VHH binders against Uncharacterized protein C6orf62 (C6orf62). Designs and how they scored, part 32

Target 1, 229 residues: Uncharacterized protein C6orf62 (C6orf62), of Homo sapiens (Human) (q9gzu0)
Amino acid sequence: MGDPNSRKKQALNRLRAQLRKKKESLADQFDFKMYIAFVFKEKKKKSALFEVSEVIPVMTNNYEENILKGVRDSSYSLESSLELLQKDVVQLHAPRYQSMRRDVIGCTQEMDFILWPRNDIEKIVCLLFSRWKESDEPFRPVQAKFEFHHGDYEKQFLHVLSRKDKTGIVVNNPNQSVFLFIDRQHLQTPKNKATIFKLCSICLYLPQEQLTHWAVGTIEDHLRPYMPE
Key: E = the ipSAE of ESMFold2; O = the ipSAE of OpenDDE; V2 = 0.75 times the mean of E and O plus 0.25 times the DockQ between their complexes.

## First folded at step 24 (VHH)

Design l5 (from f5 with M103F; framework vhh_nb_b201; at its last fold request DockQ between E and O 0.60; V2 from the best seeds 0.00; counts 0 for: pae E 9.0 > 2)
Fold by OpenDDE, fold request of step 25:
Structure l5 (fold): chain B 229 residues (1-229), chain A 124 residues (1-124)
Amino acid sequence: as target 1 above (229 residues)
Amino acid sequence: QVQLQESGGGLVQAGGSLRLSCAASGFTFSDYYMGWYRQAPGKEREFVAWITDSGSTYYEDSVKGRFTISRDNAKNTVYLQMNSLKPEDTAVYYCARWGDTEFETPWEDYFDYWGQGTQVTVSS
């Protein structure tokens, strides 16, 4: 009589296999919430916290052609893409997000943010929560760490600055769990000219096997460190 | 009070070199990105080069390979070494600080302090 945990794992694997045949993702069986925190270097400065309007799960295997197209378009590396395709990974897309700061005029609207040039951000932290669809249970924190440090994406920005051909770029953290979709813009005013990198969207990569791995605590518990006192 | 003061400008022949300096005071210099801009007569102010707090650099295409931006945090100074100067490089050169930014701040306002500028004239 196999370990109850083993049985559960086997059952889940069977489910995943069935869903795969239907070109469905296990992720489709979940509702997701996501928050994005911009943590500043200055410790006294409160993090900028955003709520994702909608989380869109995409199974990588179902979009192989699109991924490869992206590679062809040099949006991301072939190596990274191949690795991704080999993994049973779900992409969680965050196309838009809203500021949770209500004390600032205009923060209630969806807005894009400039990530570069600026040096006040220490890291980007994404918090992912999920629950089974049709469940009345509260959202639970997904047991995964999604962080992207300033130094890591800045290096990539600087590397891409020499490329003039594309406005859209994708950068990822070293662990390949956080992908930032960036729009490079050349801005000109009568006073100044600048090249900026604007954050357009975020995508998290999560192995499907981790979809049922939840940490302890509520959304509030996990947001607390990033919320204004 | 934040102050930026440029120096080192002058008249130089084409192919010559100049080194600009910008002395900064009134803030923690090492924590800020610093940059150089230039404005030619009748033209808009344009980006020349930036240097990050970590020392990474970025250049406008027309000056790549000719200009070098550097900084000395101990002296609170940012430099612009200009080699192989061309008449097209003639402009007033300004030192700028990339200030503290908020998400709500327009990008134009990221440049919170400027020097008075130093004239660079390259003769043919």
Scores: ipSAE 0.123, ipTM 0.574, lowest interface PAE 2.8, mean pLDDT 83
Fold by ESMFold2, look of step 24:
Order: C-alpha cells, then structure tokens, then sequence
Structure l5 (fold): chain B 229 residues (1-229), chain A 124 residues (1-124)
C-alpha cells in the first residue's frame, strides 16, 4: 500500500513502459481538440476565438530533428529551440486554425495575426480538450492553464528586433506551456514602413501525464466566456 | 479630432543634433504606441523609431545609437532626439499613431493618423 499520488504515478509509469515497448507515446493514445482565444484588454470586447483544425502531437525525437534542422537552416533561434527539448513532454502543434465566426469560411494562412506592434490584446489563451482515441466519450478539458500575456511576448519581440530579418522566432510564456512561432516581416504601405511580428502557429507544451488530468465541464461550458456574443 | 503636430525641424550641420517634438491631441495618448518615420525625396517612407505605451523602444538599424525616442504622457508629446546627424538623415520626419484595429484589419491601416511632417536638412 502506498500514497495515492505515488500509486497514480507508478500506474502511469507502467503504462508509459508498455507504450515504449510498442514504440508509442502516451499522447498517441488520445484525440485532441484545441481552441485559441485572443483576449482583449477592453472588458466589453469579446475574444477572437479560433478552432484548431488539427492538433498535431510531436514527441521529442521528431520535434528535436525539425528544430535542429530549422536552426541549421536559420529558421529558429537556437536558444528558444533548446527549451523545447525536455524529457517526458509532448508538444501539441496548432499549425492551422479558423475563426469560429459563422461568416468566416475555411482555414487559411491569410488569417495570420499581427501580435506586434499592437496594444489591444491582453493575452492569448489556449483551451485543450482530450479523450481516449476512438472512444465514444465526450472530450474533456485538460486541467492546465495555457496563457501567454502580451507583456511577456512583447518584451521578447523588442529584444530581437535588430537581429536577423529572415529568421523565424520562437517565444514562450514564463512557465513554458505556450510557444508562439513568429515570423518577422517588413510591411510597406502607402502610409508607413514597419517591422511586424506575425503569429504563424502555436505549440502547447506539457507533461504527457497531464493529458489524463481533466477538469469538469463540457467544451461548451469552457468556451462560453470567449464566444462571440 | 485626432491631431499630430511635429516641430523642431530645420537646417543643421553634419555631426549636429536636433530634437523633434510631436504634440498629440484628440485621443488618450497614454494608451497608444507612437512612432517616427521619414521620407527623403523620391524614396518610400521608412521607419525610424517606435515607442510602446509602456515606454519600450525600437529603432531602425541605421539610426540606432544616434537617435532616441521618448514620450511624456503628461504632456501628450513624443520626442525624437537626433544626434550625430549625417546628410543621409535629410528627410521629412513624420509622427504617427498606431490605429485601434481588429485582428483581420488590412495592413495599411496600422498607422491611421500622421502629422504634417517637419523638414530636417543636414548639410556637409
């Protein structure tokens, strides 16, 4: 007999060992749904809410190869990329997402978002839901906070503004649960010429065991604070 | 009505200094990012310096270390201190305010309001 938290950890470790024997990860055993809310500073303005079209889990082996190749090809900074290479974690990538407004159709890269220079966003909130693969049970919210406050990513953008113009940038929130993949672009319009940072994709970073820690409520219950009108 | 009025331009010898001012009115100045741009004859308008509502600054590479942007929220004013001026700095300098736009707003609307500009001429 042992401590309840220790028993749960030991059970998860045994499952993990079985999955490694079959060359599968714990994350491979789940279906995911993810939503992204851009929360505005003005309290009366409802969030810009997006549904991720496909959540792509990436384990350290696969992501490490892509990160290192990107660094050698000058796609990402080495410092930010090394922070993504931690044991027993999964990266959940959201490479494409679409607005949940009814008058917006499809999922396009044309919906890239400028995150800087802007001053109307308070934070980015990601809502992650999971269920065992191929089950009929409803998706349940993963009990974790995925928030990236504007002040935290803005100061990282300002730090790198005079570096390389062609390198993609990966920035993370303080607890390293949300990573933003950012493209630095030079905008030229009839009115001005500026350097901007556009959001290309989002990656959630969490311990794989967290995927079985569910909060109460449905997807609808958790989306309601962010829904348009 | 939103208004931006630049001042402080003029003729200066190479190596000299100028301080530009931009007086703002018609909006809550402390809530907005502000910037300076410049346009030489026959050239496109180019970015010079940028200051956030919290006071963080960013500069174009060619002016970094020579120019300093600052703001005084009590006076609704943005400044550009220009030191070690070179003939290539000759241009009309514009003050700009960042617009209040939605995520999917067209790119050309990010600076909706501009001043009339102030001429800076740097002679050899």
Amino acid sequence: as target 1 above (229 residues)
Amino acid sequence: QVQLQESGGGLVQAGGSLRLSCAASGFTFSDYYMGWYRQAPGKEREFVAWITDSGSTYYEDSVKGRFTISRDNAKNTVYLQMNSLKPEDTAVYYCARWGDTEFETPWEDYFDYWGQGTQVTVSS
Scores: ipSAE 0.011, ipTM 0.318, lowest interface PAE 8.9, mean pLDDT 74
ESMFold2 (binder alone), look of step 24: mean pLDDT 82; pTM 0.830
OpenDDE, look of step 24: ipSAE 0.013; ipTM 0.250
ESMFold2, fold request of step 25: ipSAE 0.006, 0.006, 0.007; ipTM 0.347, 0.280, 0.205
ESMFold2 (binder alone), fold request of step 25: mean pLDDT 81, 81, 81; pTM 0.820, 0.822, 0.824
OpenDDE, fold request of step 25: ipSAE 0.019, 0.018; ipTM 0.408, 0.392

Design l6 (from f5 with Y33S W50S W98S M103S W107S; framework vhh_nb_b201; at its last look DockQ between E and O 0.01; V2 from the best seeds 0.00; counts 0 for: pae O 15.0 > 2, placed apart)
Fold by ESMFold2, look of step 24:
Formats: C-alpha cells, sequence, structure tokens
Structure l6 (fold): chain B 229 residues (1-229), chain A 124 residues (1-124)
C-alpha cells in the first residue's frame, strides 16, 4: 500500500540525492576549453584569438539550498523546485590565456587586453567547449551564445568614467552570459594623465543544464572564422 | 593640429533650452567619436553625452531625455541640444574627441582632445 507519506519521503530522498550530486557540482564532472576572440570592425582583419589556459568553474548561488529548504517547508512544489534547479548558474572564470599566434604560442599570461580607449573592436566572442572528465571523446561546443558587442560595454565604460572612486569594475552583456572584469589604470607623465580600461578576466554565466547541451562540429570548425591565415 | 571650438553657451532661465556647437578641425572628423563633458566649479569633469562615428549615442542618467547629442559630418560639427534646463546643469561644457581608433597602445582617456569650454548658466 503506497500511502502519501511514504511517496513524499521517497520523492524527497530522490531530490536530496540529485541535489547532493549537484553539490559535488555538475561542473566538476566536466573538462572545459574556452577561447576568446576579439573581433575587429574591419572585415578583412582576422580576430585576436586566445586559448584560456585553465577554465575555473564556480557555483555562484545557493539555489540548491534554497530549493531544499522550500520543499521541506512546503514553500515550493516539486515541479517548482525542478524549475528553479534548471536555473542554477555556473560561473566559468578565465583569468589566464595563451595567444594563438604562431610566434607567441606556448606563452601563458594573465588576461591583459586593452578595451578602452580604442574603437576598432566590434565584439568579444567566447567559445566554450566541454566533455565529461572520464571521456576520451573530443570536446564539443556548448550550445550557448557568448558575445559582448563593443557598443554595449563602451556605454558602461563611459558611464563609469564619471565615477573616479572605482578602480575595478564588472560589466555584463544584455543577455547576462558574459561578464568582463575590468581594471581601471591611470597612466601619468609630467604632461598627461590618461585612463585606460584593461580586461582582467572574463566570466561566463550559463544555466547548469547547458553543460550537456552541445552543438554540432569540432573545436576546429568553430575556431576557423577567427584563426590567423 | 587638432582643434575643438565650443560655442552657444550663455545664461538661460530654468526650464529653458540651449544648443551647444563644437567645430572640429585638424583631423578626419567622421572617423572619431565625439563627446560632451561638463565641470562645475570645484568639481571634477563629468560625462554628459557621446556619439560614435557610426551615430550611436550615450547619455548620463541625469540628462537622458532632456539632452540630445548629434553630429554633422559635412560641417565637422557636434551639437548638444539641452532642453528643460535646471540650475544643477550650470557648468563649463567641454567638447571632446575620442582617442586614436587605430592603435592598441593608448596613453590617454577615451577622449584625448578637449576644447576650451563654453559656460552654461541656468538661473532659478
Amino acid sequence: as target 1 above (229 residues)
Amino acid sequence: QVQLQESGGGLVQAGGSLRLSCAASGFTFSDYSMGWYRQAPGKEREFVASITDSGSTYYEDSVKGRFTISRDNAKNTVYLQMNSLKPEDTAVYYCARSGDTESETPSEDYFDYWGQGTQVTVSS
């Protein structure tokens, strides 16, 4: 006889097991590769392309704990809890990169790319690939769009210029999938004082479920539009 | 030699309108973003508005909806139409040109050339 109390207990235990596996993190179950292309406005100029040396996954919210609390307290239904779980966000940090140019390949360095003042960049494109850690299969492109157009981040930079009290800033694209961590530097000479905004790191935000949703093609297929020669 | 010459400033009553002009010379005007900054006595310059070479515009929140930046590439001139003026808009207004868009080695702010400024005074 399946009474309501027994079915509720079994459902709660299954949810707990799933959330415990996710506390061990789905992101921890994957290897990542990420590439960053700075696409120039001039159509014949090839992008400045970089490979991220190590992608660092981080879970940034406590939705899983909030879901468990809500279910136990009857604040959420099981269906609502599953819906919220689908919106858990994984941060993928890219603090260091290697140039894809032949004459500098193999030189790993901190992310350090001047984004302002300049006006030749059309957009920043991040290409994210994943695979299960224990798999020998090749990396596959994650089915998500990571683009940050120049107009969108320049607008935020121009606004920040009126606020001299901040040296580090974070800006995001309209879809909130790409976050740029920016270092404001002041360069002084006896005659000039100049301000620049340097890209310090990039962070990609995506729903946790997207780690297993792949588009077609290889890394090489997706990089080809941005590769030199 | 890059030169920026502001004009159109003056004294106006609150709620009034004023149109600033900035005549540019010494560079290919259509290739650069242009902007307006303002500076009240004893304060740092603050961003007001900018317009890119492709015509995209940006505004400080306090002036959005009241001020309009525009450009006329045939006359090498950028404009700032200022409507519904308030006493807090009182400042010296500076025209500015963006830095070199062809270089990755910048040594100055996004706006690297500045005019001498034009005074705007809004009375209560």
Scores: ipSAE 0.000, ipTM 0.179, lowest interface PAE 14.5, mean pLDDT 73
Fold by OpenDDE, look of step 24:
Structure l6 (fold): chain B 229 residues (1-229), chain A 124 residues (1-124)
Amino acid sequence: as target 1 above (229 residues)
Amino acid sequence: QVQLQESGGGLVQAGGSLRLSCAASGFTFSDYSMGWYRQAPGKEREFVASITDSGSTYYEDSVKGRFTISRDNAKNTVYLQMNSLKPEDTAVYYCARSGDTESETPSEDYFDYWGQGTQVTVSS
């Protein structure tokens, strides 16, 4: 029986082989943590930071049509879309998230975050961390950038506003790495009817090969820029 | 497409020097740690040296003080200067891209791309 390192190597080689055959997902071998930061335009305002309750990896192109729709809507290029669809991409679903704000009683509740109409958000940043399953090692930052700028999703929101009766809205960033699942709500105020877009869930797209690419630093290190002093 | 190509290997006498080069393409070189491994005949591939994206270097004990790993991001190249070579340094030397930037001695498992290798032979 080979040493633990040999076993790990063998397992990884097997996984790689299976990946080439598209039979297994490398993501299945990892535990994930994810954080979502809503970065505000005002620099003095600290980001709203949320922790994802559970990250669910899925090795499918379940949202292929949404991706293609984005292309049709000129949100991103067809070439980029095709490239993504041809890759072995893992979807990392974040269906639930909780505020990390400890100073406010009740902020621990899972809350949908209002994305529109508001203009104080600069971007959404998702931080992904992973570790090998059954490892006692700390979570490591995945070396990937997940950002969605306000201008990019606002454009898509405005486009959707002009369309009647879409209950499930999915928007994505230009590089198709971040998908936002949006709930559209119509609120009637005494003065006006207002439409609100709430963030319900997030899905990150990552090539499986990048799952083994880790940056340096701890979770805390990477969260620090988004945390209140 | 990610590509790594080693060069600089050859035959050298004991006590001699060689400089290996690894030309990288197809990725943002500066964002990745790079490493050198070697495999001697009948032996397992072993870690030799690594250099992080930040420039931190790590060496196998057997090569410390003799080998120097460096990188030129402008040229997308990682180097291995090998001095005071010994017969036991005879091996195929492989360049590798590391997905692990934290480990001083990254496991082979964390390297995602490898070059074809270059033969280094040290004669007694």
Scores: ipSAE 0.000, ipTM 0.216, lowest interface PAE 15.0, mean pLDDT 81
ESMFold2 (binder alone), look of step 24: mean pLDDT 82; pTM 0.830

